# Miniprotein binders against p73408, part 39

Target 1, 371 residues: p73408
Amino acid sequence: MRQILIAPDSFKGTLSAGEVCQIALDVLAPEFDCVAHPLADGGEGTLEAIANNLDGQWQTVRVQGPLPDQTVDACYLWLPQEETAVIEMARASGLPLVPVGEHNPEIATSYGTGELITHAARRGAKQIQLAIGGSATNDAGLGLLMALGWQFLDSQGQSVGWGGQALGKVAEIIPPVLNAFPQVTVLCDVTNPFYGANGAAQVYAPQKGADPAMVQRLDQGLRHFARVVREFDGFEINFPRAGAAGGMGGGVAWALETKIESGFTAIAKLTQLEQAMAGCDLVITGEGCFDHQSPQGKVVGGVLELAKKINKPAIIVAGQCQLSQTVLPNVLKIFSLVGPDMPLEKALQHPQTALKKRLVQVKQYLIQSQN
Below, E stands for the ipSAE of ESMFold2; O stands for the ipSAE of OpenDDE; V2 stands for 0.75 times the mean of E and O plus 0.25 times the DockQ between their complexes.

## First folded at step 19 (miniprotein)

Design ff2 (at its last look DockQ between E and O 0.63; V2 from the best seeds 0.79)
Fold by ESMFold2, look of step 19:
Structure ff2 (fold): chain B 371 residues (1-371), chain A 109 residues (1-109)
Amino acid sequence: as target 1 above (371 residues)
Amino acid sequence: SDEVEELARKIRYLAKLIFYIARYLKKRGDKDAADKLRELAQRIRDLAEKFEETGNPEYLKQVAELVEEVAELIDEVLEKAEKTGDPRLAKFAEQLAEFIEELAERLEK
C-alpha cells in the first residue's frame, strides 16, 4: 500500500480542497507517495479545484454585475489543452456581489455571466462548463442569453430589459445565428423545477431578497415564459433542475440546446478522477462536516462510490460526520478532526493544526497496517 | 461520444432556428410555408435526439434530406419576394448551405 490518492472536498469555511491536499502531502511523506486530486461539486471552490488538477489560465474580465449600474472584475478558468472554459456564474452574477439590503431578484441580471461566455468563446473555447450556484438572479438566464445575442421583445417590439421583472413581458424571442456560441454544459445538483411550489421563485427567491408579493410576481413571470417557450418550439421547460439559479437551468438548457449535469460528475470526468484512483492503492477523502447531524456531501459520496466500483479501500477525514447511516464496505476507518483532544471551537480557529493532527494518526494507522 | 453529442446539439439548434423562421413567416402571412417548416423542424429535432441516443449515422442521413427540403422551401419563398428582398431569410439560407456541407463531410466518415 504505497500510493495514496488524496481526493477531498474543501472543509467549508476553513480549508480549501487544495490546502487539505497540501497538508496531507506534507504529513504523509516520505513514508507514502501521495497524489493530490482536490475536488468540488460545482459550488464553492470549483475553479480552484480544477486549477490544481489541470494546467489552466485565469482570465479576469470587467463585466456587468448583478445590479444594473454595477460592474465587476470577474474571473474564469481557461483550459487551453481541453479547449474548455470553466465559469462560476456567482463571480459575475452572484449574491455575494450584492450589498446587504440591496438584494432584489426582480432587477438582478445574469448578463455578466453571458459576457464571460462570450469572452471565453473569443479565446477559443469549444466547451463551457458553467457552474450556477450562488446566484443573485431570477431571470431564467435572459441576461446571459442577451449577452450571447438573443433578443427578447415585448408586445410593442421593445426589449423586455433585465431581471426577473422582464419574464412576464416576453412576447417574442429572436435567437442568434447558428454557431454564435460554444457548447455550454450547466453544472447543477438541485432538482427544483422551473416554477410552482417547489420551483425557483418559491423556494429560492426569498433567500435572494424577495418578499412574498415579489415571489408571486417572479413565479408568474416564469410561468409566462414557459408558455412562450412552448408556443415557440413546443419545449416543456418545467423539468427537474430547470429551476436552478433562478430558472437559469431551464432557460439555458432550452435556449442553447444543452444538458444539465451533476457538478461532481462533470468535475470528476474533466479531471480524470477514475484514472487517478485506479493508479493508487488507497483513497483518502474528506469534507468539513462539523455538524454531527449533517449527511455526507456529494464529493465524499461520489469518491466512495467510485472507490467501491473499482475495489479501492478508502479512509475518510472529516470535521465531524455521521457516516454510520451510509457505511460502505470499502471504508477502512473514519477520522474526525473534532474530538476530545480537539474541541470544535479550536478546530475552527486552527483548522490546519487540527487536520495535521488527524493526518499524523492516519499515517500511524497506515504504517502499522503494512506490517 | 462527445462528437456525437456536439453534432446532435447543433442539429437541435438548427431546428430551433427553423421554428423561429416558421414563426416569422406565419406573421408575414406565408402560412403554408410556415406550417411546413414547423413540421420539418419537429422531425429534425426528433432525429437529432435519436442520433444522440444511438450514434447511428442513418439518422444524420435523414437529417440531411430534411435540411435540403428546408433550404428549397426558403429559396422558393425568397424568389416570391424578389423586389422587397429579405436579408433575414437570405442569411438563414447561407447558414443552411454551410450546415449541409458539414453534414456531408461527417457522413463520409
Scores: ipSAE 0.819, ipTM 0.926, lowest interface PAE 0.5, mean pLDDT 89
Fold by OpenDDE base, look of step 19:
Structure ff2 (fold): chain B 371 residues (1-371), chain A 109 residues (1-109)
Amino acid sequence: as target 1 above (371 residues)
Amino acid sequence: SDEVEELARKIRYLAKLIFYIARYLKKRGDKDAADKLRELAQRIRDLAEKFEETGNPEYLKQVAELVEEVAELIDEVLEKAEKTGDPRLAKFAEQLAEFIEELAERLEK
């Protein structure tokens, strides 16, 4: 084996995919020719992962924040070669931007995300990859769409305003005539429908500051909006994934006539993961499953599926690996950060040291396998 | 292909704009025009979906035919809007006519 592709996910809460790659390079080079290929799932760290992989230009734009009286300096990634903007809605309309104690998904708006999209379009974007994780909002993307020129009017012909509270007031929809607009691909991995027991409000509004009564109002608002959309053009907005980011998945998919895609798949395509992997002899992938709530290995799973497809062997380096070797014939070995020599607590406190220790073992394993 | 997806998306967006005008006309009591435009919008959307799924250019030809019919109806809507003093409808109809012209040029390629 001469060339190794290092294609990890982030170790959520501990190491970025880029940091994982750097540690791997530090340990495995110069003995092995290594190519870093940091990946993401469209969640937190997506922009950084892409920026580390592709020649990108950071764009900073002052936009509307999640709260009506708030402005934020939001950045997105411009990829001039691909004529693509990568936007994380969390940079404009994200939960971390809301001050403690002011979380309110009835008021929070996605308008600033729409301003980022508008800026990217003016910059010449043909495509926009929109990561919608970490939202503060339950407005079904109304704010975002308003920034793009959509009008949502109440029964009196007045604008419904912003936030989840606006949803139940929508009586009329006025689309903008957009002659040239970029394709907006929504990146998400959730399967929640638009409304109901598994819908946007019921599942995600509590973590955004909604009490049970607010959750009910928000869900009713989503139901109402879904009816208005159906009356408008017959579209059924209550489909799987539509509930992502407080209904933004559904709202944007409907309004902009786009689809919701897996973050991993989109990033893998954008960063040309298959081509990079084809040029290597071995793939090292991994994730930090330190939290049981971490989406089950979507990046690692995707990498392994691709490796299997093109007959590349793989090694997994993970905090906790839930993947069985029996189902992954191309996996040579799994290295867990946590082990008899590294308790979980110590691995969490010193993730870099824990990873380095395992990568040394990977190095030893690879050297032994060549002999 | 990315091109098929882009074109299909643009056609579906046209259908959305037609749905708006149809709804607007219905509210004004122009039921016949509204019903016809709604029907055309539905057919155009359905064809765009089939085109996206198959990549078959025959669906684009069918879309082009329907778009011509829409263009004629939009001209009528524009004339009526001007005559009745509805500047909002007139402006939208004008913008939609331009959108249709641009799309038609792409469909003939």
Scores: ipSAE 0.865, ipTM 0.959, lowest interface PAE 0.5, mean pLDDT 92
ESMFold2 (binder alone), look of step 19: mean pLDDT 81; pTM 0.807

Design ff3 (at its last look DockQ between E and O 0.73; V2 from the best seeds 0.80)
Fold by OpenDDE base, look of step 19:
Structure ff3 (fold): chain B 371 residues (1-371), chain A 109 residues (1-109)
Amino acid sequence: as target 1 above (371 residues)
Amino acid sequence: SDEVEELAMRIRYLAKLIFYIARYLKKRGDKDAADKLRELAQRIRDLAEKFEETGNPEYLKQVAELVEEVAELIDEVLEKAEKTGDPRLAKFAEQLAEFIEELAERLEK
């Protein structure tokens, strides 16, 4: 083995994908030719992961924050070679931007995310990758769409305003005539429908500050909006993934006639993961917890599927592993940070040390396998 | 391909704009024009979806034919809007006509 691709996800809450790569390089690069390829799922750290792989330019824009009286300096990533902007809605309309005690998905707006899109379009973006994790909102993307020139009017012909409270008031929709607009791809890994028991409000509004009564109002608002959309153009907005980011997935997909894609798939394409992997002899991947669901949709699962497709061996370095190696045909070995020599608590307290310790074992294993 | 997806998206967005005008006309009581435009919008959208799925340029030819029919109807809507003093409808119809013209040029290539 001459070249190793290091393509991890973040170890959620402990290490970024970039940090994982750096630790792996520090341990393995003296003995092996290593290429770092940090990955993300379209959630937190997506911009940083992409910026580490591609020549990107950070753009900072002052936009509307999640609350009506709030402005924020939001950044997005501009990729001039790809003519692509990567936008995380959480930078403009995210839950962390809302002060403690002021979480209110009836009031919170996605308008600032729409301003980022507008800025990227003016910058010359042909493509926009829109990561919609970490939202403070349950407005179905109305604020975002309003920033793009959409009008949503009540029965009196007045604007419905902002937030999840606006959804139930929508009686008329006026689309903008967009002569030139970038293709927007929504990045999402959740499968929640727009409304109902598994919908945006019922599942995600509580963590955004909604009490049970607010959840019911928000869900009714989503149902109402879905009806208005259906009456407008016959579109059924209550599809899988539509509930992402408080219905923004559905709202943006409908309004901009775009698709919702897996964050991993989009990032893997954008960063040319397959090409990078094809040039390597071995793939090292990992995440915080590798479980029975990991092969079906997580970054590690995607990497392993790709490695299998192009017949590359893989090593997994996981925080915790609940799977046996026998279920993964192209996996040479699984290394868990947690083990008899490293209790979970200690691994969580000292993730860098725990990872380094396992990577030393990976190094030893690889050296032994070459002999 | 990315080109197929982009073009399909653009065609579907045209259909959305036509749905708006159809709805507007229906509210004004122009039922025949509204129904025809709604039908055309549906057909255009369906063809765009088929085009995106298959990449078959034959669907683009079919879209182009329907877009010509829409263009004629939009000209009529514009004329009516001007005569009746509906500047909002007139402006939207003008913008839509420009959108159609740009799209038509792309469909011919």
Scores: ipSAE 0.868, ipTM 0.960, lowest interface PAE 0.5, mean pLDDT 92
Fold by ESMFold2, look of step 19:
Structure ff3 (fold): chain B 371 residues (1-371), chain A 109 residues (1-109)
Amino acid sequence: as target 1 above (371 residues)
Amino acid sequence: SDEVEELAMRIRYLAKLIFYIARYLKKRGDKDAADKLRELAQRIRDLAEKFEETGNPEYLKQVAELVEEVAELIDEVLEKAEKTGDPRLAKFAEQLAEFIEELAERLEK
């Protein structure tokens, strides 16, 4: 009788959003009728969340990996009815593709992501939703743009090559002719500028394998590239969100004359989250948040804001709940996977068990609330 | 609205190509032509923003006029490059002609 929307993010590193939904469906049945609506924030896992909600065709393409001597088979999602391709940068240029101990944003390239875009354009895409989370790169999208036909030349007239090392060498930019090219929207939840203390290199390059000297070189490369762009067409590339994915936010937005959108907002619109929520009596949402560096603009916050807007009660299930000023009166209860009975190490080792335990408690709470 | 956004994006990208050609001409020593092209590119980009904000086809008419002015300037530069021609400028001139035709079609619709 009571219909519950299960609208979670993935529990990053442990459970996909789809797995969270399936566990919830299994635990809450038959007492409650649950509708799965897995979500994503525009990072890794975005394609699966959309594929769970829309009729799409997986496309597998052999492309350049993040390391120069590496090829990978990368998938993207083709949505023929929407004339839209959804591409996760991380599948071609992501940090998980780089072997342990080989992380190096000075050499890692985004070229393979550009190859996916080219394939989608040939498929007939009119729009491309480009999720840029989880990148291995700090090349400002130069690799991606080279795959699209852009040339970046040094003072000697030679290609600057791939990777973050190339940024400081750029002296000349030659854009391609782009006839009937799809509209690319960059999906991004971080607000970091292109360079500086809060920029791409300073904040994110260490996590991609940069030591302090490399971080300095990468930041100086980004500053140099920003100057070259300003000289080229007057564009000021150092704006909020431009630093996402090693500067790809700024590079792609500038080069392709396109926009950066919140990952949650774009995915919620594409999957019709509001309509799905309006048809339910209660929303259960959640995310992992096992470490304290979760990105801003999280799925849980967006789901709760929407639930408040259309007067739907909500329950939160999270690894460690870090909601602050977005907690609303319509939040009935918050369940944390980590607690005295489930230490962090145990929850990370047995995430399905930890989640199931909390969902049983959610079920008990809901049954008691009906009495 | 999506059609307005698509066309505005294409106009902004055309302006980017004009900025490139302006820098190319400046490197070649055609500084007067380069300065004029850079000014035209800026005006085209500004009009693309106005068109995207309003959907008003009058801004497209103004863009079309400026793109034709760019095409005329490119043709004059090609004419003055007597000995060998310039394949890069010739390709750009072809692109401009195609875009002018597209603008005329969209303005009639």
Scores: ipSAE 0.772, ipTM 0.913, lowest interface PAE 0.6, mean pLDDT 88
ESMFold2 (binder alone), look of step 19: mean pLDDT 81; pTM 0.806

Design ff4 (at its last look DockQ between E and O 0.91; V2 from the best seeds 0.86)
Fold by OpenDDE base, look of step 19:
Structure ff4 (fold): chain B 371 residues (1-371), chain A 109 residues (1-109)
Amino acid sequence: as target 1 above (371 residues)
Amino acid sequence: SDEVEELARMIRYLAKLIFYIARYLKKRGDKDAADKLRELAYRIRDLAEKFEETGNPEYLKQVAELVEEVAELIDEVLEKAEKTGDPRLAKFAEQLAEFIEELAERLEK
């Protein structure tokens, strides 16, 4: 009897990775031995995906929200066996936490994310996985670092305050003397530099409520901060990925002497995806839209690369598929939710039903392939 | 290994703390001490990066030697801070000395 690993990404906007796994189990488990292994890319649903794979404890902490006058109850995941905390900055400093009409990346602060890190460290975290998707901020992580004891002073020796507006005021940096601090790994899949035409402000500040004039001010602030950092210790903060989450990628990497890693890679390692896959005969993976870019860095691409590495066959179940099966080694078949029997509109309206129908076809295919 | 990465990170963070003191001293006009500490910070950081890349313990020995030099300079900074009545510098120097002691203990293992 074939053991099947079910390792999907979320179907963005329709189904979580966990929901996809459950539907797959419901369809396939009576006939096949199935193991659910929901995955994420470090974006939305990362904590839930990890919590489904590992024995985790949800921690709720009241922290500073993205706006100065805002407090939020933010959750993070504590993994006691791994002594690891998984933190989504969006839970404390995320765009959805900002009321409609109050989006302002000059004011929004990452301070609450730093409070989560501090709480996790006090809880005994040796490792912190920091997912930085969905930020409301363009503060280069200054708020986060301030919560960890960093001081950023203006030319008058006063604190620069919070938000992207603070960046251009930084004249002095005072690091805390930290005897013990957990390893903070920043999870990010974007390659944007810290500033410039492809930098944090120019690319991401508009979606955070910045008008063109604000974008320019924020970019100048990032440039100024980069200069101050260079003068401080010679570090060049304008590197690929540094622009993630409004420069938090660069700011945290510099300040905490850490690296930015792929969300998929970190999650795959944390959840022991390779070990789970090695124990199975087949892997079923999928995402909402499998396109020409999917093989190069998304969850599905990572799963397929791993499956190829360890010589496991794979099946893809995608919401929409634009690729032919012939282009992917070790892929037995691609199933699209959308097809002649399932129009796109219907699949979007009833994703669970669409997925279930397609998984029935996967089941039939697998039964036929055993004969 | 995770251990190599952790140790390299700690060493790089030490360098960051030294960069701060060097900058502080420069602002006070203590150029010679500032320049020396800044030089040591760069050297320590470079060695930490090489250690992280290679895992070669020889780099740790070199770091340990430089850390001893830093420790001596920090003691001098502390003494000066106390004599000049700079409690902020004194406190930072004390904390840094403690950090160096902890790191030195880890480098000897």
Scores: ipSAE 0.860, ipTM 0.959, lowest interface PAE 0.5, mean pLDDT 92
Fold by ESMFold2, look of step 19:
Structure ff4 (fold): chain B 371 residues (1-371), chain A 109 residues (1-109)
Amino acid sequence: as target 1 above (371 residues)
Amino acid sequence: SDEVEELARMIRYLAKLIFYIARYLKKRGDKDAADKLRELAYRIRDLAEKFEETGNPEYLKQVAELVEEVAELIDEVLEKAEKTGDPRLAKFAEQLAEFIEELAERLEK
């Protein structure tokens, strides 16, 4: 076995997917020919993983930040050959952009994400992949939609304004006439509905700064908006996944007549993971998960399912995750970064060293398995 | 497949624009035109969904017939809006007519 696909997720908090690939290439050469294929699941690191696989052009745009008095320089990835823009909502409307003492989903707006979409459309995008993880907002995408030309008016005929506080004020919706607008696909892996006990506000607004009273107001606003949408065109917006990113999943899917897709599936297709794997003899994948022993994440799981489908053997390199509970027939061996020779704290302090050590063991295993 | 999805999305978005203008007309007291447009919007959206699921071009033929009916109603709405001095309705109706013309070209492959 001479050609190895290195297709990892990031080791979150320690190593990017690209860094994991580079370490693997350095350790396994020259004995093995390695192809780097860093991946992501639509969350943090998605643009970087795609940029490592495809020739893209970073586009930096000064846009509205999550707070009303804030502007940010946000970037997205333009892929001219694919006629596709990849946009991470969090770069314009994300929680990390807001100081912890200023978190407030009743005022935070998604308007800047809409400005990125407008910029990409003017650049010539025919497709937009919109990753919506890490948002600061609970506005159902109203800010985003306003940037695209939608008007949401109160009973006095005035704009409802920005933020989650605006949802309960909506009395009239005026869609723009959008000609030649790119297809927007929302990338989402959560299943939360728009409102209710498992909805956007109840589950996610607390981490965005909402106290219990604010959570109730936000949930009531989402319910009101759902009623207005139903009155408008009969659409039931409270479906699974609609609650992602403070209701962005439901709001955008409804307003732009678009689909919500798994982040891993979209990225794997965009980067042609199946074709890359078919050309190799073996796949090495992995993820971090140093804090708890949990099942594999979306990237590792997706890579393993694909490897099974096209009969490719796999090796797993992970922080502490135990794949044995979900082992597929194609998995040859699992290497954990943490072990007797590499305690957890040391692995977290020296992640490159810990990974290199395990990859040396992978190399030795592969050489010996040829006997 | 991508072309099927793109066209179906455009047809569903047309329905959304029709839902808006129907709601606007109902608020202004033109209940008969509003009810007709709203019924057409539901039918157009349902046909777009069937087209996307099956790829069957018969659904596009049915959409084209309904779109022609919508176009006639929108022209009447535009004329009335200009006569009565309702510039918001007139502007939206004119933009919608343009969208309909673009869609009609796409429906003729």
Scores: ipSAE 0.838, ipTM 0.944, lowest interface PAE 0.6, mean pLDDT 90
ESMFold2 (binder alone), look of step 19: mean pLDDT 83; pTM 0.830

Design ff5 (at its last look DockQ between E and O 0.91; V2 from the best seeds 0.86)
Fold by ESMFold2, look of step 19:
Structure ff5 (fold): chain B 371 residues (1-371), chain A 109 residues (1-109)
Amino acid sequence: as target 1 above (371 residues)
Amino acid sequence: SDEVEELARQIRYLAKLIFYIARYLRRRGDKDAADKLRELAYRIRDLAEKFEETGNPEYLKQVAELVEEVAELIDEILEMAEKTGDPRLARFAEQLAEFIEELAERLEK
């Protein structure tokens, strides 16, 4: 009898990864021995997917919000067995926390995210997975670092303050002596450099409320900060992914001597995906992918790459799959929720029903293949 | 692997602290001490990266030798800062000396 790992992404806009797993368990058990392993890529649904996999404790902390006169109740996930905290920057410093008419990356601060990190460290975290999507800020992580004890001073020896406006004022950087501090891993999938035409300010600051003049000021601030960092220890901060979250990728990676990883890689490691997959005979993975122009997602791609590496067959269940079977040698079959018997509109309105229909077909396929 | 990465990160962070105190000394006019510490920081950082990439403990032995040299320099700087009335430098040097002592004990593994 086959033991099957159910390792999906969410079907964005319709079903969480946990819901996909539950539906698969309901359909495939008792005929098959199934193990649920919901996943995410570091974006929407990440804390929830991890909480479904591991015994976690939600921690709610009153912290500084993105606007200087704002406080927010932000939560993160504490995993005591793993000695790990998973923090989503957007819950403390995210764009959704800012009223639409008040978006301003020149003043928005990442300080509250640093307060979450400090709280997790006091809680006993040895590892912190920091997801940085959805930020309101363009401060290169200066607010976050100040909450950890870093000082950024101007030429007169005064604090440069918060926000993207502060970057161009930095003349001196004073690191804290951080002993026994948790390792912070930045979770990021964008490749933008710190500054320039494809940098943090020019690509992302407009959606955070910056007009063209502000974009230019923010980009010049990032360039200045990059020069100060180079003078400090010779480090070139303008590398791929450094521009994520308004320069947070570069700022935190440099300051804390830590790494930037893909969200999927970090989540797969934390939830022990490889070990779970090694214990199964077959993997079923999937994603919503209802847009015919979208390539396969990071979760599905990562699961398939791992399955190939450890010689496990895979089945894909997706909303509207246009994956190339030429590049998928260990994929036995691909099932699309959308088809002649389930038009796109119907699948979007009734995603549980659409998924159940395809999983029944998966079950029939697996029973047939055992003979 | 997690312990290798954690130790390498801590060694790189030591180098960052050394870079800071070297810059502080240069601004004070202590050019020779600043140059010496900055060169040691580069070497320590490079060895930490090689250790993380290879897992080869020979790099940790080389780090330990450089850390010992840095520790002696930081103790001298602490004494000088206290004698000349530079409390900011004295406070940082004291904290750094403690950081170095704890790191040196880990490196003996």
Scores: ipSAE 0.831, ipTM 0.948, lowest interface PAE 0.5, mean pLDDT 90
Fold by OpenDDE base, look of step 19:
Structure ff5 (fold): chain B 371 residues (1-371), chain A 109 residues (1-109)
Amino acid sequence: as target 1 above (371 residues)
Amino acid sequence: SDEVEELARQIRYLAKLIFYIARYLRRRGDKDAADKLRELAYRIRDLAEKFEETGNPEYLKQVAELVEEVAELIDEILEMAEKTGDPRLARFAEQLAEFIEELAERLEK
């Protein structure tokens, strides 16, 4: 009996990685010995994907929401064996938490994310994985850092307050003395610099409710903050990935002296994907990206690279996969959910049915290949 | 290794704290002390980066030497802050001294 690793990403907007795994198990078992290994990119569904792979404990904390007058019950994942907390900033400081019509990246704060980090540290975390997708904020992580004890003062020695509006007011920085504070790893797949034409404000602030004038103010705020940081310790915060989550990538990396890592790489390491894959004969991976986005940096791309590294054959089951089999020598076959028998609209309306139909074909293919 | 990365991170964070004190002293007009501390902070940070990249324990020895120099300066700053009635500086210097002591113990292992 062939052992199969099922290591999909989420089908964004339709199926979680866990749901994909369950459907695959339902179709492929008992004919094949299947191991589910749901993956994520550090975006939405990251906590759920990890919780499906590792014994985790959900922690619920009441924290500051993205708006000043808002409190939210935010969950993060505690992994007691790994002494690791996995935090999604979107649970505290995320765009979906902002009421319709109240999106304002000049006001929105990351403070609640800092409270989650503080809670995890007090819980005994040695490592904190911080997923920073889906932010409502453009505050460069100032709110988060303030929750950790950082002070940012204006020219009058007063606190600059919260939100992207605070950035341009920073004149003095006071770091806390943090003894035995856990390593915070920022998970991010974007390459945007801190400011400028490709920076946090110009690229992401519009989707957070910024008009063109607000975008300019936010970008100027980021530029100002970058100058203050440079004057403080000579650090250049305008590096690739620093613009992630409205500059939080740069702000947290600078303040906590940490690195920004690929979400996939971090999750693959945390969930021991390589070890799981090494124990299997075949890998089935897939994603629901209907868009022709580069396989580079994505879950599917990462899985295929790993499979190639350890000489495991792979099958791809994707919504729309334009990857030519010629580019990926270890890929046995690509199955697209969308096809002549399944129009895109129908696949979007009935993702479970569409996936099941393709997995039946995968099953048939695998049975035929063994004969 | 994770241990190298963690230790390097802590050393870089120490440098950040020293940068703060240096800036604080400069604002008070203590330019010479500020310049010396800023120099030490840059050197400590550079060594931490080299240590992280190479894993060479020789960089840790060099860090330890500089940390001792910083510790002496921090003691002087603490005494000065107490004498001049700057409780904000005194408290920070005390906390930093404790941080340095803890880090020094790790650097010796």
Scores: ipSAE 0.871, ipTM 0.961, lowest interface PAE 0.5, mean pLDDT 92
ESMFold2 (binder alone), look of step 19: mean pLDDT 85; pTM 0.850

